# Designs tried in a protein design chat: VH-VL binders against RNA-free ribonuclease P. Part 31

Target 1, 238 residues: RNA-free ribonuclease P, of Hyperthermus butylicus (a2bn08)
Amino acid sequence: MAEARLQRLLRVYVLDTSALTDTRLRSLLGSGSLDEAVRRFAELIASVRIAYGVEVYMPPTVYEEARRFLLSNGVTVQSFEALAAWITIKPPTRHEIRIPASIVRDYVEEVRARLARGLRVAEEHVRRAFEAGGLYAAETASREARREKLGAIIRGLRERYREATRHGMLDSVEDLDAVLLALEVRGVLVSNDEGVRRFAEALGVISIDPPKFISVLQGLLRHSKTGGVAREEAHSTS
Short names: E, the ipSAE of ESMFold2; O, the ipSAE of OpenDDE; V2, 0.75 times the mean of E and O plus 0.25 times the DockQ between their complexes.

## First folded at step 13 (VH-VL; framework fv_traxivitug)

Design s3 (from r4 with light chain S29Y; at its last fold request DockQ between E and O 0.69; V2 from the best seeds 0.00; counts 0 for: pae E 2.3 > 2)
Fold by OpenDDE, look of step 13:
Structure s3 (fold): chain C 238 residues (1-238), chain A 120 residues (1-120), chain B 107 residues (1-107)
Amino acid sequence: as target 1 above (238 residues)
Amino acid sequence: QVQLVESGGTLVQPGGSLRLSCAASGFTFSRYWMTWVRQAPGKGLEWVANINQDGSEKYYVDSVRGRFTISRDNAKNSLFLQMNSLRPEDTAVYFCARGLPEYDYYFDYWGQGTLVTVSS
Amino acid sequence: QSVLTQPPSVSVAPGKTARITCGGNKIGYYSVHWYQQKPGQAPILVVYDDEDRPSGIPERFSGSNSGNTATLTISRVEAGDEADYYCQVWDSSSDHVFGGGTKVTVL
């Protein structure tokens, strides 16, 4: 029963957006372009589906995000459709899925902490802007120089604020849907987002990063080829 | 004139406890963030903990979290650092420093420090 | 966690200019502050908010911050400038972070 469960776990995967947008995938799939990578990925998924019954799922929200991203980055509709043909689009049954109150509590605490840090970042940049404005109010600073300095401060604020409030935590409903779907179908979540993976772990969902996912699929196919050769050799020697 | 004077640094055994004090004068103490920074012998500066005006916010470096407690008494113009479960790596000169009225982005005044030695 | 990297030492002749660098990922997005510390003494703030000087600090001390490097510049270096110098930032994840310090030696 444990082996069967493990085998089942290895056959069902749920992809978040990062599973398709990971920059390492191109190299792993031996592709020179994102379009080619997507096509190769489609072939890989198709092969393992046929050979081993591997199922790959994606929530509709993730699907739409991935679609937009890939098409906007040079992936052809044909290549995308080739990939989509082998992915099951399924929404998680949100009204039936139970989340432990402890997980919700921990998440709320994290959000509160992150919001507090975000506020501090904002306060710092307000102060910086004020001080910079005072220094550049001197008759010698060009309007252009002032604008440049302010622009730099704003860019810094945006970046640091985002890092403080979003980095390393579950910060999108798309990612949540992926985790919930993985929980529901008892699948392995494929994600390169540490925040998503941590949340998944808290729920008892197994997660792997995209490179590992590709490696696993490729490994499955290699094993099937060697097993077939061994069987043919065994039959030829008998 | 702004003055910060640390006290309480002594020799203690590993696992021991010590309370440091910082006496502030020359400014409205209750308006400022306050901080502890330490410096191991021959090493650089390391931030340890800071506290806001009323003590409602406290932050710690990871290595001291759960062992050290920063506090303040605004009526006495005093900053404190309660150090428990002391380790040899806690050996350092401990400085109290003043932050800013609204926030402690940098430290404009420092005390002379007090030496804490943790050794068997 | 934000790591600030400083050279361990900088040597400079009297009257010349010393430059002390503080490296960090996107440090230009931070306000960088600098402290001078002489042996057996408390640190002294010499530059704050990248380029501002506290009252009483000579104009010879200046700061800049852009990209991945902040720099403290000491012009017309004097023997009295021999000290350790530390950069510092506030980070949302790490709170207050100091560089490793740079020993400035006046030759």
Scores: ipSAE 0.339, ipTM 0.739, lowest interface PAE 1.4, mean pLDDT 90
Fold by ESMFold2, fold request of step 15:
Structure s3 (fold): chain C 238 residues (1-238), chain A 120 residues (1-120), chain B 107 residues (1-107)
Amino acid sequence: as target 1 above (238 residues)
Amino acid sequence: QVQLVESGGTLVQPGGSLRLSCAASGFTFSRYWMTWVRQAPGKGLEWVANINQDGSEKYYVDSVRGRFTISRDNAKNSLFLQMNSLRPEDTAVYFCARGLPEYDYYFDYWGQGTLVTVSS
Amino acid sequence: QSVLTQPPSVSVAPGKTARITCGGNKIGYYSVHWYQQKPGQAPILVVYDDEDRPSGIPERFSGSNSGNTATLTISRVEAGDEADYYCQVWDSSSDHVFGGGTKVTVL
């Protein structure tokens, strides 16, 4: 069984917002603009739908998030609607989906740990600001120097806080909906977000990143157009 | 005067267990985060584990997670490290160190350490 | 911040200034702490929160931290300052991270 034939058996995909906004998509789709990339993406999805019955899903929450982002970044309504026409918009059936209690328990413990680490970052930066206030007193430093130092402290706090609490974690309802929908339809989740993918994998949901997704679809279309080498050889002998 | 005195370090075979103790004096022990830091012979310092005031929060370096347990007894002003499934890589001087009341961001007082040797 | 890089050694003449560096990506966003350890002894804290000294540490010990480098400076170095020096930060992912240590030799 050729790898392209086996890949065809995985016919259901669920997209999160990153699947449409990943910065690598322009290059992979040979596009100079985001608008062109969206149109080529629509063509790719349409082609594999027709050739293999590949279904692409998206929750309404992800759809609206993606729409706002793309339209705000130079994608025309026409291009977005062309893409949306080939995506099935379906909410997860949240009342019927079951998640193992151990997964929920582990998630709660992770959130608790991250909140504690975030508080520690904040406390560290309170100490840093206090010390800076003494060193940069008005009689020994210019107003501009004091403003620049405070700005640096706040930037450090924000970066360290985000790293401690949000980096690599599933932390939005939009992303959760994508995971839940993928679980419900037994589809492959397409996301570039490490936290989203890790949570999905813990639930037994297969995930791939957007570049891999594009490569898989392009490979399916290529093999569909040419058939197997053995079949082509057989027909050429008659 | 703040004083921390470790004890219990000895020679142990691989796979064995050992419990270290640290006796604290000269400060209100129950108000502080406490920490174990180790140093392999001729090597640098490595954080091992810490514990908050009432023992409700405990954290470990990845290499010892699941094998070591930090604990404290505030009535006895004592910190403990239970070490199970010991490996040759755990050979080190183990220091007891005091953090701050809000967290152990840095360590202002250290004990003299106790040597643990894991060898067959 | 999983790794702090220190030079293995620094040599300095008595009365001169020793500078010990601690390198890390954006270490200027961290509070850096420094410890002195003499052979066979426990470490002692000499600088905390980048620039502060504990009570009893001579004022010739000072620290700075910006960008990707923190520095411990020992001015008017004495023979008694010969020791290993470690930098340390707290990192939300790696927890307490120590540098590899710098041996200061007074010659």
Scores: ipSAE 0.463, ipTM 0.797, lowest interface PAE 2.3, mean pLDDT 88
ESMFold2, look of step 13: ipSAE 0.455; ipTM 0.788
ESMFold2 (binder alone), look of step 13: mean pLDDT 94; pTM 0.951
ESMFold2, fold request of step 15: ipSAE 0.443, 0.443; ipTM 0.784, 0.784
ESMFold2 (binder alone), fold request of step 15: mean pLDDT 94, 94, 94; pTM 0.953, 0.952, 0.954
OpenDDE, fold request of step 15: ipSAE 0.279, 0.236, 0.221; ipTM 0.719, 0.705, 0.702

Design s4 (from r4 with light chain S29R; at its last look DockQ between E and O 0.80; V2 from the best seeds 0.00; counts 0 for: pae E 5.0 > 2)
Fold by OpenDDE, look of step 13:
Structure s4 (fold): chain C 238 residues (1-238), chain A 120 residues (1-120), chain B 107 residues (1-107)
Amino acid sequence: as target 1 above (238 residues)
Amino acid sequence: QVQLVESGGTLVQPGGSLRLSCAASGFTFSRYWMTWVRQAPGKGLEWVANINQDGSEKYYVDSVRGRFTISRDNAKNSLFLQMNSLRPEDTAVYFCARGLPEYDYYFDYWGQGTLVTVSS
Amino acid sequence: QSVLTQPPSVSVAPGKTARITCGGNKIGRYSVHWYQQKPGQAPILVVYDDEDRPSGIPERFSGSNSGNTATLTISRVEAGDEADYYCQVWDSSSDHVFGGGTKVTVL
């Protein structure tokens, strides 16, 4: 019963956006372009669905995000549709899904901490800008040099602020939908986002990264080929 | 002139407790973030803890969290570090340092330090 | 956690220029601060906010920060400059981080 359950768990997957945008997928799928990678990915999903009944799900929000990303990065509509044909688009039933209060509490605490860190980052950059401005207010600094320095400070602020407030945390509704859907369908979440995976784990959802997902699917197909050869050899010897 | 004077460093046994003090003078103490930094013998500087103006915000290095408590008495111009469950690796010179009025991004004044030795 | 890497030691002849590096991933995004510490003494802030000097610090001390390396430069090195030097940053995740320190020896 446990083995059967495990086997069932390995047959249902939910993809977040990172599952399709992970830079490592191109190499794993042996593709020279993103378009080719998507086509190969579609073929892979198709093959495992037909052979093993593997189901791949995606929330509508993730689907739209992935669509926008892929089409804007050189993937043809045809290739994208080929992939989409093998993915079940399903929204999580949000009104029926229960999240433990402890998880919500922990999340609120994390958000509060992140907001505090973000504020400190902002304060640091304001101070930095003020000090830099004082130095460059000297008659010898060109307007261009001042602008460049200010630009660098602003860029730094944006990057560090983002890192402080968003990095390693569930920070999008798309990702949340993916986790909720995985919970609902009792599937394996495919994500390369540590924050998403941690949240999933807290809910008891199993997660794997995109490379592992590809490896698993490829492994399934390899096993089927070897089993078929063994059966043919067994039939030929009888 | 800004002055910071640490005190309280002594020899203690592992598992023991110690309270360090820093007496501040020469500036409006209540306006500044304050910090503790330690230096093990022959080693580099390690940030330990900091505290904001009114004590509403306290931060700690991971290795001392739950064991050390930073506090301040603005009426007495004093900074404190309560150290519990001391370990040999806590052996160090402990410095108090002044941060900035708004935040302690860097430390512009340091005390001479007080030596804490944790040994059986 | 942000790790700041400094060379363990730098040797320089009197009158020459010493350069002490502080390496870190994208350290150029941070404000880097530098401290001088002589044996048995408290650290002294010598450079803050990458390149600014506190009052009383000689102009011989200067700082720069870009990319993955911050540098403290001591020009016209004197015997009195022999000390340990530490870089430091504030990071949102790690709070205050110091480099391992660099011993500057004046030959």
Scores: ipSAE 0.284, ipTM 0.704, lowest interface PAE 1.8, mean pLDDT 90
Fold by ESMFold2, look of step 13:
Structure s4 (fold): chain C 238 residues (1-238), chain A 120 residues (1-120), chain B 107 residues (1-107)
Amino acid sequence: as target 1 above (238 residues)
Amino acid sequence: QVQLVESGGTLVQPGGSLRLSCAASGFTFSRYWMTWVRQAPGKGLEWVANINQDGSEKYYVDSVRGRFTISRDNAKNSLFLQMNSLRPEDTAVYFCARGLPEYDYYFDYWGQGTLVTVSS
Amino acid sequence: QSVLTQPPSVSVAPGKTARITCGGNKIGRYSVHWYQQKPGQAPILVVYDDEDRPSGIPERFSGSNSGNTATLTISRVEAGDEADYYCQVWDSSSDHVFGGGTKVTVL
């Protein structure tokens, strides 16, 4: 049973949206544009699928999110569809998946703590805005100066609030679906999102970042060119 | 006018317990988050714990979490720090501090501190 | 923001300007507060919200905060300014974070 699980870990991967949108992919695939990187990624996935039966999955929710992002950032429909042709789009069977109650409890406690921290960030910035408003009124500051000061305070609030509540946290159903699918198919989750990976690993799902995923796939292709039959025979024996 | 007076600091053996008190006067104590900050001999300032107005929220630095308990009695204008399982590295002057009403982002008044020494 | 970096010491001649830095990743997005502590005494707030002074603090104490560095500036330094100086922020993860302190020596 251990060998079957190990072979699945070598051949089954689940992508979240970040696996397709990671900014490091262009460099790792030797590409000048995101569209070219997506095409090369498609070729890489196709090649390992054909040579080794490597399966790559994606939930429909992640598929739609990734599609919207990539098409908005200069990837052609043709390039995206070429990639998607080698990815199995499958929803997780959410009604049958079990999650330990302790993990759910810890998640709830973390959400409550982050909401409390976010409120304190908001209170800090309300105070700063009130004090700034009093100063500018007393000094008869220009309308432009008041607008710039308010804008700076709001930008600070937004960034600090995101850090307090969302950064490093599983906070979308799309990301949850990727984790659930990886759990269901016993695959490796590919994500650069720290919160997604942390949640997956708490459930016992192995995760890697997209650069590592690319390196693994490229390594498999170098192996196939240099005598994959001999190496595969060694790996397949029980 | 505002006064914060800490008390209870003494010599304690490692593993021992100690309770610090801070008596507040000259302001509406129940409107303020209250804070403990410590300073080891020859070292810098370190935040230890804080507590909101009604005691429903309490936060601790990682090194004391599970060992120290901050509490307050608004009827007596008093802040407390219960210190259990004391370690030599807890040796410090402990300051009581307050901020502005309703929040504790910075500290405009400090007590003079009470010295806690943990040594065998 | 889990660490704030200050130089251990700064020496300044009387009448000159002392600058004490407080380094932190994107610290310009935080409200930075500064305290003065003389030997055997409690800290005193000298600057809050990057650049504001409490009542009773001379205007020769000033502050700035941008990018990765906040700075406390003491103009026309006097012998009475010799003290340790600490920067501090409130961080949503780490709560209150103090810098390591800077000893200002007036020579």
Scores: ipSAE 0.084, ipTM 0.609, lowest interface PAE 5.0, mean pLDDT 87
ESMFold2 (binder alone), look of step 13: mean pLDDT 94; pTM 0.955

Design s5 (from r4 with light chain H33Y; at its last look DockQ between E and O 0.84; V2 from the best seeds 0.00; counts 0 for: pae E 5.2 > 2)
Fold by OpenDDE, look of step 13:
Structure s5 (fold): chain C 238 residues (1-238), chain A 120 residues (1-120), chain B 107 residues (1-107)
Amino acid sequence: as target 1 above (238 residues)
Amino acid sequence: QVQLVESGGTLVQPGGSLRLSCAASGFTFSRYWMTWVRQAPGKGLEWVANINQDGSEKYYVDSVRGRFTISRDNAKNSLFLQMNSLRPEDTAVYFCARGLPEYDYYFDYWGQGTLVTVSS
Amino acid sequence: QSVLTQPPSVSVAPGKTARITCGGNKIGSYSVYWYQQKPGQAPILVVYDDEDRPSGIPERFSGSNSGNTATLTISRVEAGDEADYYCQVWDSSSDHVFGGGTKVTVL
């Protein structure tokens, strides 16, 4: 039963958006373009599906996000459809999935902490803006220089605020759906987002990053080829 | 004139406790964030802890969390650092420094520091 | 955690210009503060908000911050400028972060 469970765990995967948008995928799949990478990815998934019965899932929300991203970044409709043909689109059954109250509590605490950090970041940048745009700065700096400085402050605020409030935590419904789906289908979550992976772990969901996922799939195919050759060699020597 | 005067630094054994004090004068103490910064012999500056105006917010560097407690008495214009479970690596000159009225992004005034030595 | 990197030492001749760098990932998005510390003395704030000077600090002290590097510039260096200099930022995750310090030697 444990071996069967382990074998099942190795056969079911759920992809979040990062699984398709990871910048390392191109190199891992030996592709010169994102379009080619997607095609190669489709072939890889197809091969492992046929050979080993590997199932790849994606929530509809992730699917739409990935679709938008890929098509906007030079992936052809044909290539995308080729990939989509081998991915099962399934929404998690949200109304039936139970999340422990302790996890919710921890998440609320994290959100509160992040909001507090965000506020501090904002306060800092308000102060910076005040000092930069104040009477003293106005007397010595050109209007253009002042505008440039203010622009830099605003950009800094956006970046640091985002980092403070969103980085390293579950911050999207799409990612949540991916985790929930993985939980429901008892699959392995494929994500390069540490926050998502931590949340998954808290729920007992196994996660791997996209490079590992590709490596696993490629490894499966290599093993099948060697096993076949060994069988052919064994048959030829008998 | 703004003045900060630290006191309480002594030689203590590992595992011991010590309480540092900082006496503030020359400004409305209760309006400012206050902070402790330490400097190991021959080393750089390390932020240790800070406290807001009324003591409702306290922050610590990770290495001292759970061992050190920052506090203040606004009626006495005093800042404190209770140090428990002291370690040799806590050996340093400890400075009290003034933050800003509304927040402590930087420190505009510093005391002369008090030396804490943790050694067997 | 934000790490600020400073050169351990800078040597400068009297009357020349000393530049002390503070490196950090996207440090240009932070307000950088600089402190001077002489041996056996308390640190003194010399630059705040990247380029502003507190009252009493000579105009010879200036600051800049962009990209991944903040710089404290000391023009017309005097013997009295020999000290350790520290950069500092406030970070939402790490709170107050200091650089390792730079010893400025006036030759």
Scores: ipSAE 0.151, ipTM 0.670, lowest interface PAE 2.5, mean pLDDT 90
Fold by ESMFold2, look of step 13:
Structure s5 (fold): chain C 238 residues (1-238), chain A 120 residues (1-120), chain B 107 residues (1-107)
Amino acid sequence: as target 1 above (238 residues)
Amino acid sequence: QVQLVESGGTLVQPGGSLRLSCAASGFTFSRYWMTWVRQAPGKGLEWVANINQDGSEKYYVDSVRGRFTISRDNAKNSLFLQMNSLRPEDTAVYFCARGLPEYDYYFDYWGQGTLVTVSS
Amino acid sequence: QSVLTQPPSVSVAPGKTARITCGGNKIGSYSVYWYQQKPGQAPILVVYDDEDRPSGIPERFSGSNSGNTATLTISRVEAGDEADYYCQVWDSSSDHVFGGGTKVTVL
């Protein structure tokens, strides 16, 4: 039972969108373009599926998000379809999945804390805008300068608000679907998103980042080829 | 004139406890966030804890969470820091500092500090 | 925003300009505050909201903040400006973060 679980964890992976959009994939796959990297990724997944029965899953929501991103960034439809042919697209069976209530409670508490912090960021920027308005009320600067200053304050507010409320937190249904699918199929989640991985790990789902995923698959193929060659050479020298 | 006066700093053995007080005057104490900031000898400033106007929100630096408790008594215009399980690295001058009304993003008035020494 | 980096010291001749930097990732999206602390004394606020001065602070103290660097500038420095200077921000995760401090020596 323990061996079967360990063997499944070596063979079953679930990708979130970041697994296909990680900027490090081009160099890790030795590719000059993103389109070439996607084709090499497809070859890698196909090879480990054939040699080891490695299964790679993706929820439909993540699949659609990844498709839009890759096609918008110079990946041909042909290359994307070559990759997709080796990925099993499956929605999580949400009504059959069990999540401990304490994890849901902790998530709700985290959301409340982040909303409170976001409000404090907003209050900070209201004060910044008030002080900046007092400076320009003396009419020492042009209308364009006033608009530029307000724009800078708003951009700072938006960035700080996002950091306070959303950065490092599971905040989309696509990411949730990837975690739920990984829990359902007892697979390893592949993601570079801190919030997604933290939520998954709280549920007991093992997660790895995309570079590690590539390295694991490449290592499996190296072992398969050298192991087979070594066995064949032993037979040939008999 | 705004005035903040800390008291209670002394020499304490590791594992001991101390209670610091800050007496406030010259402003409406209950309208302000209040803060403790410390400075180890020869080192820089470190935020320790803060507390909002009615004491419903209290925040602590990680190194003191669970050991220190900030509190206030608005009727007596007083801020407190209860320090338990003291460690040598808690040795510092502890300053009482005032935020502005409705927020504590910066500190416009500081006390002169009280020295806490933790050693055997 | 968990770390603010300041040079440990700056030397400046009397009458010249001292510039004290405060480095932080995207610090330009924060309001930056600056404090002066003389030996054996409590800190005094000298700049708030990146560039504003409290009442009683001379005009020769000024500040700026953009990108990854905030700067406190002291023009026409005097012997009385010799002190430690700290930058500070409020961060939603770490609360108040101070820089390590910069000792300004007037020689």
Scores: ipSAE 0.116, ipTM 0.601, lowest interface PAE 5.2, mean pLDDT 87
ESMFold2 (binder alone), look of step 13: mean pLDDT 93; pTM 0.949

